# Ledger of designs, part 24: VHH binders against q9p7j3

Target 1, 174 residues: q9p7j3
Amino acid sequence: MILPLFPETQVHVFVYENVSNCAAIHEQLISQNPIYDYAFLDAATILYKKQVYSAIIRALEDRRDEQMKTKTIHSEVILSLSPKTEISSAFRQFSMTKKSKNIVVVKIDSKLTEEEEFERLDKLVEGNRVEFSDEELQKLIDFKVLKKNYKLDPSTLENPLASILSSIALRGYS

## First folded at step 17 (VHH)

Design gb14
Fold by ESMFold2, fold request of step 21:
Structure gb14 (fold): chain B 174 residues (1-174), chain A 120 residues (1-120)
Amino acid sequence: as target 1 above (174 residues)
Amino acid sequence: QVQLQESGGGLVQPGGSLRLSCAASGFTFDDHAMSWVRQAPGKGLEVVSDIAWSGGRTYYADSVKGRFTISRDNAKNTLYLQMNSLKPEDTAVYYCARHTKYGIHDRDLRGPGTQVTVSS
């Protein structure tokens, strides 16, 4: 997929449920294996497609403006999901853990079609691919985690998307 | 193989200054964002400051903002923390910490720490 603001940048997003090998993937990422150069997110932290797209756009804007804190665009997506600029908390709150069950996987700057990228990713992830949709994400979210990560109080719960997107867009100004 | 070594701590009077250094070896230093983290007596770890892989962007905890300055020299594989206007509340062991390249969390590598004591 191609974002209108970044027409030369191909992006793919995949969702897997019931992933059995998160510990093995985690080990490969710690070892800096370039085959695993994706953003691996814990699906328990993602409620909306727009949440992911907004983090991707923010990461791409920061790259364009030479404002990236982290070395890869994929690690910058993970940072960009956070309402704060503190790197340690962002990685802890949003990245896949060894105990994650469901994941969202982002590839930016892909040279492959969605089906070709899926074929490569599917060799790395032992789980069931589901559609990247709000309907599927809603089944995988942990609302307690979402409320904590974005500090959603009762007054903001009727439109949590707007509060979440504002947190992503205004990061660094608060 | 991978090592972080802090130095520059010590005893200083309130209002004084110290400059901490962290020498890194065994990895590609400019692939990683870096942090200073501190642990006051009887307390948990607090992130004091973060710095981008390039040195271009920083973060500071509210308690140190305006008094501390983080910097890095990627040619020398060294991270720095300039601490001015020190207060007794800044007394802690200060650790240099590395964040992962690919954004996975694993309680990134930190050094053994250097003691900073602010006391009359």
Scores: ipSAE 0.620, ipTM 0.827, lowest interface PAE 1.4, mean pLDDT 90
Fold by ESMFold2, fold request of step 18:
Structure gb14 (fold): chain B 174 residues (1-174), chain A 120 residues (1-120)
Amino acid sequence: as target 1 above (174 residues)
Amino acid sequence: QVQLQESGGGLVQPGGSLRLSCAASGFTFDDHAMSWVRQAPGKGLEVVSDIAWSGGRTYYADSVKGRFTISRDNAKNTLYLQMNSLKPEDTAVYYCARHTKYGIHDRDLRGPGTQVTVSS
């Protein structure tokens, strides 16, 4: 897809369930294998498409303004999901772990169509692709994790979208 | 071979200053954001500060904000922590920690630590 504020930047987002090789993917990311240069997120932390898009936009704004904290745009997306600017907690709370079962995978600056990027990614991930949709995401979310990561009050937990999006947009200013 | 080595710890009186250094080798230093993490006696790990790969942006824990300054010299592969106005509660082992390039969390990417003791 093409974001209106970043018309030359192609973005793809994929969701996989029942992933069996997160430990192997984790090893490749630690080894800095450039074939794995994606943002690998734990789906237990993602409830909305807009949550992911807001983090992508924030990361791209930080890149445009030369304010990136992390080296790659993909690691910056992971940081941007967090309500805090502290890197360790953001990576710990939102990134895929060796024990993750379901993941959201983001590719920014893709030169490929969605299907071409999927074919490349599908060689790396052993799992079942599902649609990137609010319907599928809500099946994979852990609401206890979501509440903790965004410090959601019980009243906002009924409809937490606005609270989550404001946390992402106002990170470092609240 | 990835290596991180902290130095500069010691015994200092309250109100004093110390400068910690962390020498890095075996990896491309400026591909990685870095942190200082500390463990006080009988307590868990606390992230004290972090710094962007470029040195441009930083984070400080509320307990040290205004007193500590993180910096890096990418030409020398070295991370620093200037600690001013030290308090007894700053007594801890201080560790230099590396964050991954691609954003995956990797526990235990830290050095052996340097002891800081703030005592009269």
Scores: ipSAE 0.774, ipTM 0.898, lowest interface PAE 0.9, mean pLDDT 91
Fold by ESMFold2, fold request of step 18:
Structure gb14 (fold): chain B 174 residues (1-174), chain A 120 residues (1-120)
Amino acid sequence: as target 1 above (174 residues)
Amino acid sequence: QVQLQESGGGLVQPGGSLRLSCAASGFTFDDHAMSWVRQAPGKGLEVVSDIAWSGGRTYYADSVKGRFTISRDNAKNTLYLQMNSLKPEDTAVYYCARHTKYGIHDRDLRGPGTQVTVSS
């Protein structure tokens, strides 16, 4: 039971390190190839599993309430990671770039098991899958990027979880 | 062939109004959220406003909130910016920008821009 508020919605999250083909994936996403309909996140921006799950929950709440700004649930996850509702900064700050080395990939509304979805995704991504865990994410994060994206104070940088989660949950209330 | 073409700029006095239009072609317009972005002389780009693919949700920069209104007509593939109570600091080139369907960032998705000059 990974998302109790949305029990009928199957979600898979994958983490890849040392990805060699982010530029090719980026081109496919720009070309709107539906085979690539996932959220492709730069792992340098993700420190916690809960960060990703909170963004997924926020995107699903906005879909339920007919308040999505973006066309797909996956692009809405990217928007939902941002503390602000402004689309351009969210996509720029959190999405995979042509120069990304490590990525987090989210699939929502999957009709496949985790292993089946992995087999499909692994044909698209040239990199090494690692576990989706706080331990692995910590190895891939860029703390300078995290600090800037969430405007973290130096006193909270060692355990910034509460600040990050509140930014996602309270987005748009300032 | 993705095309975005802005129009409606010009010279206007302080306190005046202008309506910018952006004609879109070569893609499915209502698959994409849209923005207006401006560049004042000697300054960087500022996102002025954005609007959901459906037209239902919007964002406004604090500098324009209450004075500018973004809208879209998905049947005509057109984005609009109604600018009221214009100030000299609104002087800029205004660009129409398309956001990607799948959430990847792409800086090449802007039109050539239209000049707005607010002065007496």
Scores: ipSAE 0.746, ipTM 0.890, lowest interface PAE 1.0, mean pLDDT 91
Fold by ESMFold2, fold request of step 21:
Structure gb14 (fold): chain B 174 residues (1-174), chain A 120 residues (1-120)
Amino acid sequence: as target 1 above (174 residues)
Amino acid sequence: QVQLQESGGGLVQPGGSLRLSCAASGFTFDDHAMSWVRQAPGKGLEVVSDIAWSGGRTYYADSVKGRFTISRDNAKNTLYLQMNSLKPEDTAVYYCARHTKYGIHDRDLRGPGTQVTVSS
């Protein structure tokens, strides 16, 4: 998708299923290995492409306005998925864990084509790439997790998109 | 050697004040957002407050809003919590916690804690 407000910022999003090495990736992120500077999200928390793009846009807006709470644009994307600005719950609820099986990976400020970035990422992730689409995301979501993370009530759970996007867009304004 | 060390706890009467400090060493302090978490007797952990890497933006739990103020001094590698109008329910061990640079969750990034006791 084209981000008109940020036309010079190239973004790539990849989805992997059946990832076998999340514990190794987690260790590299803890060790601050810059080769792993991506946002690694647990796919169990992501239902919509727009959910990811809304978090990316919010993180980029906060960077533009010098209002980032976290140090990197990728960690800011993880924070921006949360309905709250509280950091520990955002990282706990949305980031990949050692036990994650399916992940969504975001690269912001890429200097590479999608396929070149994929070749780099594929050396790091042991899993099967699938399309970044609402169809594929729906197969990987955990609705119990989604409901808890966004505090969805029964009336919104059937069609939760607007509630989720509002949570992302409005956090910090109340 | 990564180290977080809390200090400034103690016994205080209801309505009193305390200032907690957390000295950080062994890592680049201003690469990391920081938080204060507490554990009351018989309870789980509660995030009390957090603060951006720069010191610019903060979060407060509803239970402490208006009474507690988080701050940091990046030149001194130190995190602070000013606690005013203390109540008995604020009695807890208070921990300083570091968040990861790349946004992955890591439970091992917390100091040993300092005890705060609010009682008559």
Scores: ipSAE 0.805, ipTM 0.908, lowest interface PAE 0.7, mean pLDDT 91
Fold by OpenDDE, fold request of step 21:
Structure gb14 (fold): chain B 174 residues (1-174), chain A 120 residues (1-120)
Amino acid sequence: as target 1 above (174 residues)
Amino acid sequence: QVQLQESGGGLVQPGGSLRLSCAASGFTFDDHAMSWVRQAPGKGLEVVSDIAWSGGRTYYADSVKGRFTISRDNAKNTLYLQMNSLKPEDTAVYYCARHTKYGIHDRDLRGPGTQVTVSS
């Protein structure tokens, strides 16, 4: 997929459910294995496609402006999901954990087609690919986690998408 | 081997200043955003401040805003924390911590810590 204002940047997003090897993936990421250069998100924290894309756009803007807080574009995506600027909080709240069962995987600057990228990623992730859609994401979300991560209250829960996007967009502003 | 070593702690009076340093080795320092965390007696770990890999963007806990300044020298593989206008509630063991390069959350690598005591 090509995003507006970033026509030279190809983005792929994949959703996996019932992943059995998140712990192993986690270890590879800690070891900084370059073949795992993706943003691995806990699907329990993702409700909307636009949430993911908003974070991606935010990260790309940070890179464009040479203001990335983290070293990689993928880590910046994870940071960009957070309404907070504190790094550990963002990573803790949104990144895949050893105990995760469902994940969203983001690839930025892919040189491959979606299918080719999937074939590569499928060797790393032991789970079932599902559609990247709001419908599928809604099946995987943990609303308690979502409410906590974005401090959603009864009023903001009337339009969660708007609240989430606002949180992402206005991160660092007070 | 990956190592972090904090220094610069000590005893200081309220209103005083300290400058903490963290020497990093065994890894590519500028591949990692860094943070200072502290643990006061009877309390859990608290993030004090963090800094971008490049030394650009920073974060500060509300309790230290305007008083503490985080910085880094990537050429020297060193992280710093300038602490001004110190208060008794700043008393804690201070650790420098390395964030993961790929954004995964784990127990942050940190040094053995340096004791900061603010007391009259």
Scores: ipSAE 0.916, ipTM 0.950, lowest interface PAE 0.4, mean pLDDT 96
Fold by OpenDDE, fold request of step 21:
Parts: C-alpha cells; structure tokens; sequence
Structure gb14 (fold): chain B 174 residues (1-174), chain A 120 residues (1-120)
C-alpha cells in the first residue's frame, strides 16, 4: 500500500487472529531482534483501518519533521495511535501484549511485495491471517478497551471513527 | 545487562530544587526514549516525564508542568530531571525507565530509584 502523502513509503498491514506465540514475539521484541522490526498492535485496540492509517501517517509526519519520540518508525506508529503523547501509556494501551490473541502488524518502508512480506512475517507469527478490513477488525475489537483508550462517551460513540481520528490527529494539542 | 541507576534525590524544603540523574549502561542509550516515573507512599506508579530518544520532544504530567525539566545527554548515557519549586506532594521514589525500542510495553526497565522527600 502506498499513502498519497508518502508515495515513496510502502506500507503493509496484516491481521492475525488466534495467535499462539505472542509471548514469544514479545520476548523477541524486548530483545530487539531486528527481524521483528514491525509494529505489533493488539487487535483488541483497533477498530478501523483508518485508525491504523492515521497512526501511520502521523508517524511518517513525525519522521519527516524529525520529531519522532521513539527510535523506530514502528514504535512511532504505536505511539501515534494514542491520543496522548506519553510514551508508556501509548505502548501499554496499543502494543501487543504477551496475552494478546489477535494482532495487527504494520510494516513501514517495506521493499517487498505484500505477499513476500507476509511470507516473511508468517515465519514469526503463529496464527491465522485474516483480511485487513473494518469487518474483520470489528470482530476482534474490545470495545471496553477502545472506550478507555480514546475516552469515548455516549456522544462520541455515535461516530467512533471521527472521534478516534480526531484524537490521533490532535494528539498533544488538546 | 541493562542497568539504570538514579541519583540526586534527597530531602528538600518546599520550593526547593533537586536535580536527578540516571546513569544508563548495558544498552544503546540513544535507541530508547526514556522517562521518569515516581511512586509516592501508598500510591501507584506515576509517569512524571518522558523524553524522545534524541532528546527532542518531551512529555510532562500536568502535576509537574512548568516545574520539572527532563533532559538527556546521549554522549554520557545519562538522563536528567531538574525539579524546581518542589512540593510536598512530589515526595516519592523516582525511577528512570527505559522504553522499548520497538514499542512494546515493558514495566521492568527501571532503576532502583532515588528517594525525593519534600518537607518543611
């Protein structure tokens, strides 16, 4: 996938359900194994494709402006999902945990086709790939978590997408 | 092995100042954003401030905005927290914490902490 504002940056997003080795993946990430250089998100926190795209765009903008808080573009994506600029909170709320069962995996700056990237990632993730779509994401979402992460109330829940995107876009400005 | 060591804590009167330092070793310091967190007696862990890997963007909790300043010297592998206008409610053990490079949450990457006591 190519984003209009970042035509030189290839992005791939994968969704896995019933992942059995999140704990192992987590350890690899902690150990900074470079082959795990992806953004591993807890699918329970992701409701929309546009939510992910918005975070990616925000991260890319930060990189472009040399304003990244985190070292990698992928960690910045995770940070960018948060309505807060506080790093710990963002990582805690949106990143894959050892107990995660469903995950969204983002690759930025991929030099591979989607299929090639998938083949590589599939060696790391023990789960079932599903389509990256709002339909599939809504099956995996934890609305309690979503509401908490974005402080959604009955009024904002009328249009959660707008609220989420606004939160991401206006992070640090509210 | 990853090691963080805080220093600079102590007893200070309200309105006073302290400067905390955190010496990092055992990892590439500038690969990681860093934070200061604190735990007051009987309270949970609270994020005080964080700073970008490069020393650029920062975050401050509302309770410390305008009073505390986080900084880092990547050449010295050191994180700092300048605390001015200290209040009794700032009394806590202060920890420096390393954020993971790849964005995974890890609460165990902290030093042993340094005690800050603000009292008249």
Amino acid sequence: as target 1 above (174 residues)
Amino acid sequence: QVQLQESGGGLVQPGGSLRLSCAASGFTFDDHAMSWVRQAPGKGLEVVSDIAWSGGRTYYADSVKGRFTISRDNAKNTLYLQMNSLKPEDTAVYYCARHTKYGIHDRDLRGPGTQVTVSS
Scores: ipSAE 0.920, ipTM 0.954, lowest interface PAE 0.4, mean pLDDT 96

Design gb14
Fold by ESMFold2, fold request of step 18:
Structure gb14 (fold): chain B 174 residues (1-174), chain A 120 residues (1-120)
Amino acid sequence: as target 1 above (174 residues)
Amino acid sequence: QVQLQESGGGLVQPGGSLRLSCAASGFTFDDHAMSWVRQAPGKGLEVVSDIAWSGGRTYYADSVKGRFTISRDNAKNTLYLQMNSLKPEDTAVYYCARHTKYGIHDRDLRGPGTQVTVSS
């Protein structure tokens, strides 16, 4: 997908359920294997497509403005999901772990079509691809984790999306 | 052979200053954002400050904001923490921590620490 504010940047987002090899993927990421240069998110932390797109847009804005905290655009997406700028909590709260069962995978600056990128990613991830949609994400979310990560309160309970998106957009202002 | 080695800790009176250094080796230093974390007696780990891979952007815990300054010298592979106006509650072991390049969380990326004691 091409984002209107960043027309030269191709983005793909994939969702996998029942992933059996998160520990192996984790090891490759720690080893800095460039084949694994994607953002690997725990799907238990993602409720909306817009949540992911807002984090991508924020990361791209920081790259454009030379304000990235982290070295890669993919690690910056992980940071950008957090309501705070503190790096360790963002990585802890949103990234895939060795025990993750379902993941959301983001590729930015892809030179491939969605199908071509899927073919590469499918060689790395042992799981079932599902649609990147609010319907599928809602099956995989952990609401206790979501509420904790975004500190949702009763005043935002009726529409958590707006509160979450505001947290991403205003990150660093609180 | 990834190594982080902290130095510069010691005993300081309240109101004093101390400068911590962290020497990094065995990896590409400017590929990684860095943090100082501390563990006070009987408490868990607290992130004191972090700094972008480039040195440009920073974060400070509210408890140290305005008193501590994080910096890095990528040419020397060294991270610094300047600590001013020290208080007894700053007493802790201070650790240098490396964040992963690709954003995965890993608790193994910390040095052995240096003791800072603020006491009369």
Scores: ipSAE 0.748, ipTM 0.890, lowest interface PAE 1.0, mean pLDDT 91
Fold by OpenDDE, fold request of step 18:
Structure gb14 (fold): chain B 174 residues (1-174), chain A 120 residues (1-120)
Amino acid sequence: as target 1 above (174 residues)
Amino acid sequence: QVQLQESGGGLVQPGGSLRLSCAASGFTFDDHAMSWVRQAPGKGLEVVSDIAWSGGRTYYADSVKGRFTISRDNAKNTLYLQMNSLKPEDTAVYYCARHTKYGIHDRDLRGPGTQVTVSS
C-alpha cells in the first residue's frame, strides 16, 4: 500500500492469529536480528485499521522531520501508537509480547509486493494470516487493554476511533 | 556483553545538584533510545526521563520537569542526567535503561544503579 502523503514509501500490514512462536520472535527482536525488522504489535491492543495507519503516518512524519525518537521506523510506529511520549510505556503497551497469540505486523519501506513480503514474513511467523480489517481486528482486541492504553471512558467509547486517533495525532502537544 | 554502569550518585541536601552518568558498552549505543528510571524504597520502578537515540527528543516525568535534564554523548557511549533542585522525594536508586532497537519491551536492560539520597 502507498500512502498519499508518502508516495515513496510502501507499507504492508499483516494480521496473524493463533501465533505459536511469539516468544521466539521476541527473542530474535531482542537479539536484533535484522530479518525481523518489522513492527510487531500485539493485536490485543489494536482495534482499527486507521489506528495502525495513523501510527504509521505519525512515524513517517517523525522520520521526515528527522525527529524520530527511536532508531528504526518500525519502533517509531510502535511509539506512535501511544498517547504518551514515554518510550517504555509505548513499547510495553503496544508491542508484541512473548505471550501474545495474535499480532499485527507492519513493514515500512518494503521493496516487495504484499504477497512477496508475506512470503518472507510467513517464514518468521507461525500462525494464521487473517485479513487486515476492522472486522478481524475487533475479534482479536482486548477492550480492557484498549481502554487502559488510551484511557477510554464511557463517553469516549461512543466513538473510540476518534479518541484513539486524537491521542495519536496530538501526542506531545499537551 | 551488554553493560550499563551508572555513577554519580550520592548524598546531597535539598536544593542540591547531582550529575549522573551511565557508561554503556557491548552494544551500539546510538542504536538505542535510553532512559533513566528510579526506584525509591517501597515503591515501584518509575521512569524519570528518556531520550531519543540521536539525543534529540526527550521525555520527562512531571515530577522532574524543569529540574532534570537528560542528555547523551554518543561518541562517548555515555548517558547523563543532570539533576538540579533535588528534593527528598527524589531519593532512589537510579538506573540507566536501554530500550530495544526494534521496539520490543525488555525490562532487563539496565545497570546496577546508583544511589541518590536527598536529605537535610
Scores: ipSAE 0.915, ipTM 0.950, lowest interface PAE 0.4, mean pLDDT 96
Fold by OpenDDE, fold request of step 18:
Structure gb14 (fold): chain B 174 residues (1-174), chain A 120 residues (1-120)
Amino acid sequence: as target 1 above (174 residues)
Amino acid sequence: QVQLQESGGGLVQPGGSLRLSCAASGFTFDDHAMSWVRQAPGKGLEVVSDIAWSGGRTYYADSVKGRFTISRDNAKNTLYLQMNSLKPEDTAVYYCARHTKYGIHDRDLRGPGTQVTVSS
């Protein structure tokens, strides 16, 4: 996928359910294995495609402006999902954990087609690929976690998307 | 081997200042965003401040905003925390902590810590 504001940057997003090797992936990330240079998100924290894209756009803007807080564009995506500017909080709340079963994986600056990238990623992730759609994400979301991460209340839950996007966009201004 | 070593702690009176340092070795320092965390007696770990890998963007806890300044020298593999207008409630063991490069959450690598005591 090509984003309008970043025509030279190819982005791929994949969703996996019933992943059996999140613990192993986690260890590889901790070991800084470069072939795992993706943003690995816990699907339990993601409700909308626009949520992911908003974070991606913000990360890309940070990179463009040479203002990335984290070293990699992918870690910056994870940070960008958070309504808070604190790094630890963002990583804790949105990153894949060893106990995760469903994940969203983001690749930025891919030189491959979506299918080619999938084939590469599929060697790393032992799970079932599902469509990157609001419908599929809604099946994987943990609303308790979502409410906690974005401090949603009964009023904001009437339109969670607006609240989430506002939180991402206005991070540091609340 | 990956190592972090804090220094600069001590006993100061309220209103005093301290400058903490953290020496990093055994890894690529500028691949990692860094933070200062503290643990007061009987309390859990609290993030005090964090700083971008490049030394740019920073975060401060509300309790220390306007008083503390985090910085880093990547050429020297050193993290700093300038602490001004210290208060008794700032008394704690202060740790330097390394964030993961790829954004995965894990127990942050920390040093042994340095004691900061603010008392009359």
Scores: ipSAE 0.920, ipTM 0.955, lowest interface PAE 0.4, mean pLDDT 96
Fold by OpenDDE, fold request of step 21:
Structure gb14 (fold): chain B 174 residues (1-174), chain A 120 residues (1-120)
Amino acid sequence: as target 1 above (174 residues)
Amino acid sequence: QVQLQESGGGLVQPGGSLRLSCAASGFTFDDHAMSWVRQAPGKGLEVVSDIAWSGGRTYYADSVKGRFTISRDNAKNTLYLQMNSLKPEDTAVYYCARHTKYGIHDRDLRGPGTQVTVSS
């Protein structure tokens, strides 16, 4: 898809459930295999599409302003999901782990169509693709993890989206 | 071989200063954001500060804000931590740590550490 404020940047987001090879993917990422240049997120930490897009937009803005804290746009997306500016915390809280079963995969600056990108990614991920939708994400979320990551309480849980987006948008300003 | 080596630790009195250095080798230094972490006696590992790959944006733990300054020289593959107004509670082994390039979380690569002791 194309984001309105970044019309020259193509973005694709994929959701996989029942992934059997997260450990293998993790190793490839650690070894910095360039064909794995995606943002691999633990789906247990993602509740809304807008959460992901908000992070993407923030990362793209950081790149535009030449203020990326991390080296790659994809790592910046992961950082941007966090309400904290501390890198280790962000990576720990939102990145796919070796034990992950469900993941969200983000590709920035893709030169391929969504289907073509999927075909490429499908060779790397051994799992079942599901729709990138709030409905599907809600099936995969761990609310305990979500509450921890964004410090949600009974009052903010009335509208989790607003709280999450505020946390992302105002990171470093609170 | 990927390596990190911290130096510059020592014994100082409260209010004193130290400058830590971390020499990196065996990898592309500016591909990675870096951090300083510390472990005090009886406590767990604590992130002290981190710095962008380019040396731009930084983070500081609340306990060290205004006193510590993280910086890096990518041309020299070196990370620094200027520690001013040191307090006894800053006593710890300090490690430099490399973050992953692609944002995946892993056991951060750290050096053997350097001891910082603040005592009167």
Scores: ipSAE 0.919, ipTM 0.953, lowest interface PAE 0.4, mean pLDDT 96
Fold by OpenDDE, look of step 17:
Structure gb14 (fold): chain B 174 residues (1-174), chain A 120 residues (1-120)
Amino acid sequence: as target 1 above (174 residues)
Amino acid sequence: QVQLQESGGGLVQPGGSLRLSCAASGFTFDDHAMSWVRQAPGKGLEVVSDIAWSGGRTYYADSVKGRFTISRDNAKNTLYLQMNSLKPEDTAVYYCARHTKYGIHDRDLRGPGTQVTVSS
């Protein structure tokens, strides 16, 4: 996928359900294995495609402006999902855990086609790939977690997308 | 092996200042964002401040904004925390912590800590 504002940057997003080896993936990330250079998100924290894309765009803008807080673009995507600038909070709230069952995986700056990237990732993730769509994401979301992460209240829950996108976009500017 | 070592803590009167240092070794220092965290008596760990890998963007807890300054020297593999206008509620063990490179959260690597005591 190509983002209009970043035509030279290829982005791929994959969703996996019923992943059995999240603990193993977690260990590889801790060990800084470069073949795992993806953004591994807990699907329980993601409700919309636009939420993910907004975080990606925010991270890419930070890179363009040479204002990345984290070293890798993928870690910056994870940070960009958070309404807070505090790093630990962002990673804790949105990154996959050892106990995760469903994940969203983001690859930025891929030199491969979507199919080729999938073949690579499929060797790392033991789970079932599902469509990256709002319909599939809403099956995997934990609304309690979502409400907590974005401090959603009854008024904002009427249109949670707007609130989430605003939180992402305005982070660090107030 | 990966090591972090804090220094600069001590006893100071309210309104006083301290400068903490953290010496890092055993890893590529500028691959990691860093933070200072503290634990006061009877309380849990609190993030005080964090800083980007390059030393650009920073975060401060509301309780320390305007009083504390985080910085780093990547050439010296050292993290700093300048603490001014110290208050008794700043009394805690202060830890230097390394964030993960790929954005995964487990537990940040920390040093043994340095004691900061603010008392009349």
Scores: ipSAE 0.911, ipTM 0.951, lowest interface PAE 0.4, mean pLDDT 95
Fold by ESMFold2, look of step 17:
Structure gb14 (fold): chain B 174 residues (1-174), chain A 120 residues (1-120)
Amino acid sequence: as target 1 above (174 residues)
Amino acid sequence: QVQLQESGGGLVQPGGSLRLSCAASGFTFDDHAMSWVRQAPGKGLEVVSDIAWSGGRTYYADSVKGRFTISRDNAKNTLYLQMNSLKPEDTAVYYCARHTKYGIHDRDLRGPGTQVTVSS
């Protein structure tokens, strides 16, 4: 996929359910294995496609402006999901953990087609691919986690999308 | 071996200043964003400041903003925290911490810490 504002940047997003090897993936990421250079997100934290695309756009804007806090564009996507600029809370709140069951995986700057990237990723993830869609994401979300991560109160929980997207877009500007 | 080593802590009077240093070895320092975290007596860990891998962007907790300055020297593999206008509430063990390159959460990748005590 190509985002209109970043026409030279190919992005792929995959969703896996019932992943059995998150602990092994986690150890590979800790070990800095470059084969695993993706953003691995816990799907329990993601309700909307727009949430993921907004974080990708924010990370790409920060890269364009030479304002990345983190070394890789993928770690910057993880940071960009957070309403705060503080790095450790963003990684703790949004990254896949050893205990995650469902994940969203983002690849930026891919030189591969979606099918080719999937074939590569499928060798790393032991789970079932599902469509990247709001329908599938809403089956995997944990609303308690969503509320905590974005500080949603009852007034915003009924229409959380605007509050979430604003938090991502305006992070660091106040 | 991967190592982070803090220094520069000590006893200081309210209103005083200290500069903490953290020497890094055994890994590529500028692949990692860094932070200072502290633990006051009987409290949990609090992130007081972050700095980008390049040194370009920073974060400060509200409690230290305007008084503390984080910096890094990637040529010397060293992280710094300049602490001015110190208050008794700043009394804590201060830890240097690194963040993972690929954005996975890891338990505190940090040094053994240095004690800062602000009292008369």
Scores: ipSAE 0.723, ipTM 0.880, lowest interface PAE 1.0, mean pLDDT 91

